# Ledger of designs, part 5: VHH binders against q9y6x5

Target 1, 379 residues: q9y6x5
Amino acid sequence: LPPKLLLVSFDGFRADYLKNYEFPHLQNFIKEGVLVEHVKNVFITKTFPNHYSIVTGLYEESHGIVANSMYDAVTKKHFSDSNDKDPFWWNEAVPIWVTNQLQENRSSAAAMWPGTDVPIHDTISSYFMNYNSSVSFEERLNNITMWLNNSNPPVTFATLYWEEPDASGHKYGPEDKENMSRVLKKIDDLIGDLVQRLKMLGLWENLNVIITSDHGMTQCSQDRLINLDSCIDHSYYTLIDLSPVAAILPKINRTEVYNKLKNCSPHMNVYLKEDIPNRFYYQHNDRIQPIILVADEGWTIVLNESSQKLGDHGYDNSLPSMHPFLAAHGPAFHKGYKHSTINIVDIYPMMCHILGLKPHPNNGTFGHTKCLLVDQWCI

## First folded at step 1 (VHH)

Design a34 (framework vhh_7uia_1)
Fold by ESMFold2-Fast, scan of step 1:
Structure a34 (fold): chain B 379 residues (1-379), chain A 123 residues (1-123)
Amino acid sequence: as target 1 above (379 residues)
Amino acid sequence: QLQLVETGGGLVKPGGSLRLSCVVSGFTFDDYAMAWVRQAPGKELEWVSSISWSGGSIYYEDSVKGRFTISTDNAKNTLYLQMSSLKPEDTAVYYCARDSLTKYYGSSPFDYWGQGTQVTVSS
């Protein structure tokens, strides 16, 4: 029988939540599996970019999903949630479900993972759900487990995406212990439901399960706002993305726009595209705008308005508050192992190894994850 | 204050056996994976074997599998490498090493090394 893998994402699950709250179901999962305490995500630390990096093993400049809102200067196309089904945006990389279907004559299944409802290189996930936030975790789980048990060719790679704790992290902020404890307890209960369902269906012992996330969350405040309108008039630029990484497309000379912005706030770094720090790996793509503004942790860029967000992400990927975790269980994984950190791009070559797939060229390093795997020699 | 001290090397004839020991101080095996690494004359460092305290998992380089055995004695804070059926190709300085960045098995580089013990298999 071919190996099977279920990849689960809880959006915005900050790594240190594991230390500050009780997760009895997740801890039971971990004690018979592996835990990576911190996953260093890619810049910018946003949902669509990092979810696509997990399944391609590529930095954002390489896979082309460089933000949740994008503009491509060559084709003059705009990307928003309404445009996420245009294959153009997703075709700069080959995600693992496409490789799974093309290399091994196997099926893939998807419950709402970004990109899975889009034909990429003329290949769409064999089974998928169109994105709809109103669909319950239980319905997503029911569909995934039905497809894992009842498909020909067999489903060997499945994905499951859930919007929490990100939505509540934005609404309440990660420092609201009362509201966050309620939200995180509910997520732990969903993990318990997931494990119970897999056991009930006879899938648990032979299925590899990865539980991870795309980013963390940091506390924001009305006292930490950067008013872009106090720096520059709207007539000088087109705003492609706002906060905490603003993407600026100049309507006048780029140097004039840069000079108006560069000293506007002590809590924001202003970069010409060629000056973006190399450590971000965020330069070499037509969808990265000529000027990028990067707010300091916990600061929100606004347009002469108050911010409604009490939590946010998108900040510098070196910040521990931006880091998720990774937990895994199954025949491919050791039991009771803890690892300190991996890069989020390392997940892709590890998953390819588990599934017996040849990875496309990627930015991950298999050596970073080999110690988690039972079939590898580790040092 | 952290130290790894290797002993047990020496001259041995082909087909012979040796037991290497590494006494550690300033830390406990409960927190770290441990390894044996060797360097033959004029060659690069070569990993030989690893052992993890988190799961009792043991790994060997293919060329030594079935001939070498890694083990620990936690009461003595000592890591061992039992070598049998020694070949001239096993001639090297053998180093005891500690994993630097993970409490359990991981991809981290070694942070502490012993001074090494010489193993010479006469040709």
Scores: ipSAE 0.000, ipTM 0.107, lowest interface PAE 21.0, mean pLDDT 87

Design a35 (framework vhh_7uia_1)
Fold by OpenDDE, second read of step 2:
Parts: structure tokens; sequence; C-alpha cells
Structure a35 (fold): chain B 379 residues (1-379), chain A 122 residues (1-122)
């Protein structure tokens, strides 16, 4: 039988939550599988970009989802979480579920993973749910596991997405021990439900399961605000994306806009597009705006408004607070093995290997994950 | 009907340059990954280079890195391969191909052209 893989994302699950909070179900999952303690995600450290990096193995400049909010100057199109259904935005890459779907005697399933309810390269998963935040985890889980268990052709790759602990992290801040303990307890319980469901259906021993996240969360404060209105008039630019990485589209001369912003705050770096640090791999795409503002960790860029967020993400991808984790279980993975770090783009070639898929060109390094896999030599 | 037509091949001396073109019809190639592949006599089909739909990312086989450049012209629905510092081992029929998530086995791409011969010889 062909290998099966379930990829699960809990949005905004910061890696060090595992150290600071209790996760009995997740720890059991890890004990019987593998753990990567820190996953270095891609810049910017936002939801859509990083989820697409996981399933393409590409940096944001390569797969074209460069932010949660985007603007294309040529087509005049806008992308946002409320407007993400145009294949135009996704077609700069081929996600793994499409690759899998095109194989003989295989199909893909998806429960609300970003991009899965959009026909990409004229292909959509055989089984998918339209994104709806109101749909319970249980319903998503039930559909995914049923499809994994009873489909023709068989579902060999599936994705499952959940919005927590990101939403709560934004609301309470990651350092709110009381509230976040409650939230993370619920997440652990959901993991318990997942495992139980798989066992009940007889899938547990044969299904490869990856539990990961797209980014972490850093503590914000009303005392750490950067007000752009203090530095530049709104008439001089269009804001395409905001905080903590703002994308600026100048309405006047770019240099003038840059000069007005470059010294706006000591806690914000301002880059012309061509000067964006190479380490970000965030330059070679037309969807990246002419000027980007990058706030320091924990700082919030605002427009004469008070931020209601006590936590946020999107910052420098070298910051530990932005890093998620990866845990995995199944016949492809070792038991009781812990690894320190991988890059988030490394997940794609690993998944392709597990599924026996030919990977598209990507930025991942298969060698980084070899030690997680039972069929590979760990050097 | 989908069609890919390669041109630009020929005979060149070692160290020479060629520019291959691939004109695409029947689909909007800017929506797809495109690739160049080559097949030398008696050898298997070999991947050479790929470019993503937006043209923002390019990839190359190790043996051609620094020598070959893949690019696109969306207005002309044309894929290009600029080859420089050509070597005898680069001798092959070169094909342009659409990369549509190929299977692990068999053909690496779903559509490709008739090919153009590139011969590098003294």
Amino acid sequence: as target 1 above (379 residues)
Amino acid sequence: QLQLVETGGGLVKPGGSLRLSCVVSGFTFSRYWMAWVRQAPGKELEWVSSINSGGSSTYYEDSVKGRFTISTDNAKNTLYLQMSSLKPEDTAVYYCARDYGSKTYFEPFDYWGQGTQVTVSS
C-alpha cells in the first residue's frame, strides 16, 4: 500500500510552549515519534506564507505568497485572508497536495489548510473543506480521517489546519500564563482527540502524522508602538501590509518616502526592496513592495490607532519567538528521537520522500531531516 | 492543442554560446513551472533547469550552474535557455517541458516539445 501522510498545523504554536506549558498528549505523541525542537520558518513569519512554504519547500519570494496581504501592481489585484481564492496568487508554485493528486491511484484531502480550497494549476484536492473558521476541530478531524480511511482512489496525503493557539496568542499574549495555559490545554486535548480517532479507525500504526505550526508569537505592549503618522502623511503612500512588517507602496517619489521613514523609530528597520537583507530570501518577487518596514521584536507599527493585540508574529525569522516546532509519528519516523533544528522548507522534500513523490525544485535540504526517518542513514 | 516548439540549437565549439527558445501554445505558460531537459545519445533524460510561474525563481542542475540561464517572456509565451561556456558533455537534444507535478517514475514532465539538437564539438 502506498504510504499515507497527514500534515497538521496548529497556527501560531511557538516552539518554547513545549517547555513552558504541559502537553501530556503531545508528549506521548513525541515519545512514540520524533521531535524537532525549533523550526526556522521563512520571512515574513506570517500564516499564509509559511503554510505555503511548508507544502512547497520554497521561500516566499519563490512561491509568491509573500504576505497575508498582497498587492500586484500589474493586475491591480489584492490578496487577503478574506480574498484568497484567486489562483493567480498561488500558481507561482506547485503545492505537494497537487503533486500527490496527479499521481495514479492517489488522492489528496484537506481541511482548511491555506490554499487547499483553491484550484492551483487547475487542480484541487479530491476531498476538501472550504475555509470556515466556525467549523469545529472535531468536524474537520472527522472528515479528514474518514477520507483517509475510506476513499477511492485512496487519500494518501491530507492536511488539517486549526487556528489556535494563534488567535489566543494575539488576544492574551504568549506570556499570559493563566489564559495561555487554558488555551494550550485545549490544544493538547485536540491532539489527544486526533490520536484517539486514528486509533479507533485503525489508522494509527500505518499513518504518518506530522504536527507542526507556521510561526510563533511574541509579546507586544501598548508601550512599544511605532506610529507611522508621526513620520509620514498618509497621502504619500499606500499601506499594503501592516505590522510587524509593513509593505509600503509610495505615491510619491520612493526616495522621499524612504527618507521620511528611515529614521521614524530606532526600533524599526526600513529597507528599500533592493536592500532587503539576503538572509530573508525576500527580494526577488514583484509582489514585494518597494519599501518594507520591519519592527523589532515586540514592537507594533500603528496608524494613529491603539493596537489591541498583546501578541503578534511576522518578525525576523531568526528570532526564537517566531519559531514553531515539528513532531511526527508513523512508520516513516523513528521513535523517541529529538532533533534540534531544521528549516521549515526542509519539510517539503521530506514529505515527498515519505510519499514517494518527485519533488519540484525547492529550497529545502533533504539531508536535514534524514535522522528523523527510519529508512535513511543518519550522518 | 498544447504545443511546445524548441528552436535555437546548432553546432558550436567548446566554450561557445547558444540561446534556445521554446514557444508555447495551447496554454498560458506563465501559470506553470517550465523546465529544460536534455537527452544525450544513449543516456536517460536529464533535468537541466526550471523556472517558476512568476519567473522569480530559477533552478539549475549542478553541471550547468553558472553557465546556463533560464528565463521567460510572458508577452511572447516563450521560454529561453541561454547557454554559455558550452562543453562537449552538453551535447544533447534539448526539450522544453511543462512541469506539472511529475510522477516519481517514468516521464518527468507532462508536456514537452520535439526538441532541438545541440552539438558541442571541436
Scores: ipSAE 0.000, ipTM 0.235, lowest interface PAE 16.0, mean pLDDT 92
Fold by ESMFold2-Fast, scan of step 1:
Structure a35 (fold): chain B 379 residues (1-379), chain A 122 residues (1-122)
Amino acid sequence: as target 1 above (379 residues)
Amino acid sequence: QLQLVETGGGLVKPGGSLRLSCVVSGFTFSRYWMAWVRQAPGKELEWVSSINSGGSSTYYEDSVKGRFTISTDNAKNTLYLQMSSLKPEDTAVYYCARDYGSKTYFEPFDYWGQGTQVTVSS
């Protein structure tokens, strides 16, 4: 009888929220499971890239979802996270649900995880919901649990995505204790509902559950703006992505655009593509533009105007504010074990091991997650 | 100062039509995507439609495709939503929103208006 895994993401759940707010339901989950305090995500620290890295184990330059807004120089196609279900953008990698469906007689189920409503390598999740933000967490959970109990071939891998606390993190900023307290309490209540539902349906004892996120959140301010129009006239380039990582496609000579940008702000680093730091693993893909601007933490790149955003992400992945956490419970996991850090790309080979799948080549290191698993020795 | 001001809401019977308008000030349409989002009573914010700065690309939530049309008048700095074949399920406060890219999945829009109430009732 094959092992089963449910992967849950709460978008924008910054790791240190766990220390600054009360999560009684999540703490009960962790008490009988494992906690990874920090997950070092991939650069850029954005939703689409990191959700795809979790399920492929690849850096963005390798899986091809390099931003929430992209331009492919070879095909001249444009991508936005809300409008393009073209398999072209997703076909540079094989996500775990595709591998799960192709290796044995198994099904996958998905409630809104990015990419699950797209046929990737001619394979779409066996059960899925087309993305719609108005669909409640309860409806997503009802569908996932129904599919986990009532599918042939059996659903062995299921995903569930929820938009908070990211939406509120942007609107209020992570330092707004009153508003964030309300939002995070609601999320903890949803975790309580999840555990209760799994127990009522007899799934809890035999299901592996991972609760994680794609990135964190940092406080922004109208006092921390970089006006790109003060650096360069907009007629000299096409803007592919703006903030906090700007993707610049020059309309004139690349060196001339670079020279206009390179000393414009002390709060922004300007890179020619070949000079992007190796530690970012953000260079070897046609969707990465010839010039990349990286704002310092908490700084927002704007076009001759102010910004209402009080929180943002996308910044350097070495920043603790950009890190999510990972909690897990189930027969594959130790009980009451706490681990300091893993890389977000390490989640994929761990999940493949739990499901008995042969992973596709990936950037994760299985050894980094061994201490979480009952059937493994620590490195 | 950045402002988004929605008008054109009201009470309409099922099958009716309304045209929502959003006048923006303090920024230039040609640099940003614009969107309509709505919130029905007791429900979450739902993205409805987006348009790019040049008006060459429009995107719609599946339940409104073929019934709603998003457009811009750059000379008037105005975003429109033409709504036809209205259903009771379209009852909501409709917000004009600015975004860099058309997004429904992940992050909220960076500027919102005050909203305009649309009520579809027999």
Scores: ipSAE 0.089, ipTM 0.567, lowest interface PAE 7.0, mean pLDDT 89

Design a36 (framework vhh_7uia_1)
Fold by ESMFold2-Fast, scan of step 1:
Structure a36 (fold): chain B 379 residues (1-379), chain A 122 residues (1-122)
Amino acid sequence: as target 1 above (379 residues)
Amino acid sequence: QLQLVETGGGLVKPGGSLRLSCVVSGFTFSRYWMAWVRQAPGKELEWVSSINSGGSSTYYEDSVKGRFTISTDNAKNTLYLQMSSLKPEDTAVYYCAKGLDYSETYYGLDVWGQGTQVTVSS
């Protein structure tokens, strides 16, 4: 029987939540599996970019999903609702479900993972759900488990995405222990439901399960706002993305726009595209705008208005507050092993190894995840 | 292709109520965060309220909390803003707007309607 993998994402699950809150179901999952305490995500630390990096093993400049809002300078296309299903945005990389279907003639299944409801290189996930945030976790889980048990060719790669704790992290902020405790308890209960469902269906012992996230969350405040309108008139530029990384397309001379922005706030860095730090791996794509503004942790860029966000992400990927974790269980993984840190791009070549797929060229390093796997020697 | 059509504006006295409606077409309404934003004469755009595609999460600008209620009817592809205890400072053109799908996109809005005028005056 071919190996099977279920990849689960809880959006915005900051790594240190594991230290500050109780997760009895997740802890039971980990004790017979593995835990990576920190996953260093890609810049910018946003949902679309990092979810696509998990399944491609590529930095954003390489896979082309460089933000949740984008403009492509070569084609003059805007990423908007008319283009949400345009394969153009996703075609700069080959995600693992496409490779799974094409290399091994196996099926893939998806419950809401970003990109899975789009044909990419003329290939769409064999089974998928169109994105709809109102669909319950239980309904997503029901569909995934049905497809894992009742498919020809067999489903060997499945994905499951859930919007929490990100939505609540934005609403309450990660420092609101009362509200975050309630939300995280519900997530732990969903993990318990997931494990119990897989056991009841006879899937648990032979299925590899990865539970991870795309980014963390940091506390924001009405006292930490950067009013972009106080720096520059909106007639001088087109705003492609706002906060905490602003993507600026100048309507006038780039140097004039840069000079108006560069000293406006001590709480943001202003970069010409060619001056973006190499460590971000955020330069070599036509969808990265000529000027990028990067707010300091906990600061929000606004346009002469208040912000209702009490939590946010998108910040520098070196910040521990931006890091998620990874937990895994199954026949491919050691039991009771704890690892300190991997890069989010390392997940893809590890998953390819588990599934017996040849990875496309990628930015991950298989050696970083070897210690997690029973069929590999550590270092 | 993509259309957001706002209705329900008008002239009301201070303390009055209005219900704004935004009918959307050309996209799958239940996928997206939706928002109301307003622009008072001679002022910048002000975000008023947002709602997620499932209606489970709502956010409001502080000056409208307890007075305005955002809601959706996914079967009718319609976004509503119920406005109560209206004040002269609520006088503005009100726009409905669409965010991208998935979480964290409600603060970034990519498609806007033509607007509906609300005037609060004695």
Scores: ipSAE 0.000, ipTM 0.303, lowest interface PAE 12.0, mean pLDDT 88

Design a37 (framework vhh_7uia_1)
Fold by ESMFold2-Fast, scan of step 1:
Structure a37 (fold): chain B 379 residues (1-379), chain A 122 residues (1-122)
Amino acid sequence: as target 1 above (379 residues)
Amino acid sequence: QLQLVETGGGLVKPGGSLRLSCVVSGFTFSRYWMAWVRQAPGKELEWVSSINSGGSSTYYEDSVKGRFTISTDNAKNTLYLQMSSLKPEDTAVYYCATDEGYTFSSYKFDYWGQGTQVTVSS
């Protein structure tokens, strides 16, 4: 029987939620598995970029999904999140489901992980669901478990994506304890449903399961707005992405646009592309615009209007509020082991090891995750 | 299946008013940003206005600010565009759109409706 892995993402699950709320089902999962308390994600700390980093082991400048809204200056193509299925955007990397299908003559299955409904290098996940936010967690889980048990070649890599707690984090903000406790309790119940379904179907003891997320969430406020219209006239640039990282394509001289923006707000850093800090690994891609604005944590960039978002993400990846966690259970993992921190790009080479795949060149370090695995020696 | 149905277009004289409506089905309306986009004859799609589910964040194209008002009725799953002081330049097919994305974008939307024609002429 080849090793099997189910990768589950709950979008926007901030690491410290685990310390501030009760998760009885997740706690039972962790008790007989492993917990990584903080996962340092890639910049920018957005959904599409970080989900693609998890499955490629690459920084955003290397895999090409550099934001949820993008413009490619060479081809003049525009990308929006959710429904842009042009393979052009995804072809700068090889995600693990493609490697799984091509190296091992095995099948992959996907319930709405970003990129899985797109043919990448002429290869699409063997079984997949087109992205549709209206499809229940139960239906996604039913399809994944059906494919794990009833496929030839066998499904050895499966993904399951869920939009919460991100949607509620945006609506209520992470500091709304009453609403967030309700939402997080529902997520814990879904984790309980997941475990019970896998046990009922005889999958639980032999399946490796990773539960993780792409980013965290920070509190925003109407008192923390940066009005871009007060700094620069609309006619001088094209806006590719707005908040909290604005991507600016100048319509006039780049230096003139930069000079209009650099003194706009004490709560925003303005970078020419070549001056973006090296620690972000966010510079070497045609989809990164000539000027990038980075808001300070909890500040929202707006266009002369108020923002309803009470929570947001996309901020500096050094911020603990932007960090998710990783929990895992299965034959590859130790039981009752707790680890402090890994990088989100480290997940990919670990998953390749579990599945017996040769990883494509990547930015992860296998040594960072060795202590999670039963077949590895770690000092 | 996601559906957007626009109504309320028509022929109006310069300076007149129209109210466009868009009825949404097939998803939870209150979870998404909603937008109006227009296309004049022989021209590209132009974004007009966007609103979030709570109605507290609204954005307008500069040429329509102060003349158009976007609003929602979440109980009816309906998006509105109140248009006043209409100009011949506003003549276009108006489309209702939704942003299913994880972040709002003013440049691209999906799930376009069939459109409703607005003609401003004497």
Scores: ipSAE 0.000, ipTM 0.145, lowest interface PAE 18.3, mean pLDDT 87

Design a38 (framework vhh_7uia_1)
Fold by ESMFold2-Fast, scan of step 1:
Structure a38 (fold): chain B 379 residues (1-379), chain A 122 residues (1-122)
Amino acid sequence: as target 1 above (379 residues)
Amino acid sequence: QLQLVETGGGLVKPGGSLRLSCVVSGFTFSRYWMAWVRQAPGKELEWVSSINSGGSSTYYEDSVKGRFTISTDNAKNTLYLQMSSLKPEDTAVYYCARSYLDETGSYPFDYWGQGTQVTVSS
């Protein structure tokens, strides 16, 4: 029997929520599995880029989903619709569900994971749901478990995506203990529902389950705004993405635009593309614009208006507030093991190992996840 | 028109170093995997190294690991292979090749350069 894996993402689940709130169902999951306390995500710390990094093991410059809003200078195409289904944007990498279907005679199943409703290299997940934020967690779970139990060839890789706690993190901010406590308790209850459903269907003991997230969340404020219109007239550039990482396409000389921006705010770093710090791995792609603005943690870039967001993400990936966690349970994983940190790109080669797949070339290091796995020596 | 042009080959003694360059035109590296493939006299083609479209992931054949380094310079549209600690068995024609992901999940090579000769002898 081939090994099976279910990958679950709760969008925007900041790692330190685990220390500040109670999660009885998640704690029971971890007690019989493994916990990675911090996952160092890729820059920029946004939903689409990091979800694609999890399933490809690649930095954003390599997989091509470099932001939630993009412009490709070579083809002159724009990506700004979160449901954009043009394969062009996704074709710079091979996600694990494609590898799973092509290397082995196996099926993949997907409930809303970014990219799974798009044919990538002419391959779409064997079973999938078109992205629709209005579909309940229960309906997504019902479809995934049905496909895991009733597929031929068998579903060996399945994904499940949920928009919370990200939506509430933006609305209330992570420091709103009353509202965040309510939201996180509901998520813990959903984890309880997931475990119970898998047990009822006889899947629990033989299925590997990973619960993770793409990024964290930091507190924002009306007192921490950077008004870009006070720095430069909009006639000098085209804005590709705004906050907290602004992507600037100059309409005039790049150096003149840079000089107008570079000293405008003490709470924003301004980079020419070739000067973007190497540690970001955010330089070598035509979709990365000639000038990038990076706001300091908790600062919001605006165009002469207020922001309603009390929480945001996209900031420097060295910030602990941007880090998610990873928990896992199943026959491949140790029981009761805690690990401090891994890189988000390390998840892909680990998943390939569990499924017996040959990974495509990637930025992950399998050695970083060895201690989580029962069939490996922890060195 | 797509072209790949290799330079930098030559005669070198065992333990020596060479840097191969491949200048490409008609496409950009940001969408393609690039590779170095060699062919020794009377032998079949042997894959040596690959680099992904963003230049962040590199792969090497076991016999060259730790001795060869593949890299790209996107501004110059140039692929490099830095070769050190060269051995007589590294003697071959070295080809720059472009790779794409096909419908089967394979990475076949669709464009090749003319090759550059590397000879390692004492």
Scores: ipSAE 0.000, ipTM 0.158, lowest interface PAE 20.7, mean pLDDT 88

Design a39 (framework vhh_7uia_1)
Fold by ESMFold2-Fast, scan of step 1:
Structure a39 (fold): chain B 379 residues (1-379), chain A 121 residues (1-121)
Amino acid sequence: as target 1 above (379 residues)
Amino acid sequence: QLQLVETGGGLVKPGGSLRLSCVVSGFTFSRYWMAWVRQAPGKELEWVSSINSGGSSTYYEDSVKGRFTISTDNAKNTLYLQMSSLKPEDTAVYYCAKEYTGSWDQYFDYWGQGTQVTVSS
């Protein structure tokens, strides 16, 4: 009877939504499990980077998924499509499903988690769904639960990804209480469906379930735009990523480009790669561009245009608005325990412990999560 | 080899209708958010509409809501924009674009030359 773990992500689920809205199904889940109120994610606070950090325990500069849009200066390759099947982008780390499968007699299953439909180090998730945003939560759940219950060798690690509340957070902004209330109520109902399905299939009592997210969301505005075209002409650089962290590849002298940008806006910090703050752990990778622009919270970088985006993320990872939460239930976890804060990189070594896997070298600290676990001394 | 080919533009009188088509080849159409964006003479690019790969979620710029309908035919790898009650201010080159996000303000990947829509008497 090997331990089993289902890792669920609701993209863009800001931690303080838990305090501002009612979640009866999630609250019932937490009552018999654990809650980490804030998870400090990695910089930049974007979907692909943070989803890969959860499953590798590494900072972005170490795992190589440094943005949702990337350019590798050594190989001259571009990454701008989540469905690109080039393993090159993912091969700088070993995600937990690969390690799980390389251990004796274990399988992994995946419904849409970033990277799971790509062979990484010549290993793809044993069961997976090719990414398709139109596939319902119910279909993803049906496949995951079927694989958890009917696989040989047994599925011991499974992942489930859902695009909300991120898409609605961008469309409406997190301050739109009416629209966000409807979206978050739907998410809570999906959590109820998840728990009920696991109970009906006899999985609930023996399965460890983690519900988490990759980042939060902050309010944007037409009054908070940084027009990059007002400071520098397109002929001087190639834009690799735009907002709220712009990745600039100079076509001319780097110093000249830097000098044109450094005083562009009081609401944006301009960094030469070597001057990026050490606390970001965002410097030591060829996919991090020579100049990085970091907008202040709620500011949008644009190219002589308006932005219709009412919410965004990608900002400084010290901002509480960028933090998700983590809730968990199962035989590995205490019941009714609340913890204040962990780092998102701490999730990986905790999951390895639960599954009995030897973790690859990582940036997480197992001690930060020990109070969540029944088999550990907390203090 | 990835390509998008826009067709269906033309000259139409105010109040008229047109249907734009975008044929997608070289990738799995049903895996992406798709968009229509336009550029009026002497103006910046303007986002018009977006649709998810399953067609269940659609978003529109305020000036076109109730007049334009975005849709897909996954079997034909084709994106459509049905335009009705056309106004002179709808005159623009219309581009089909692939999106990498479901966000309302989109990042777009453009491949085609667009299709010209002219609304005049």
Scores: ipSAE 0.000, ipTM 0.184, lowest interface PAE 14.4, mean pLDDT 87

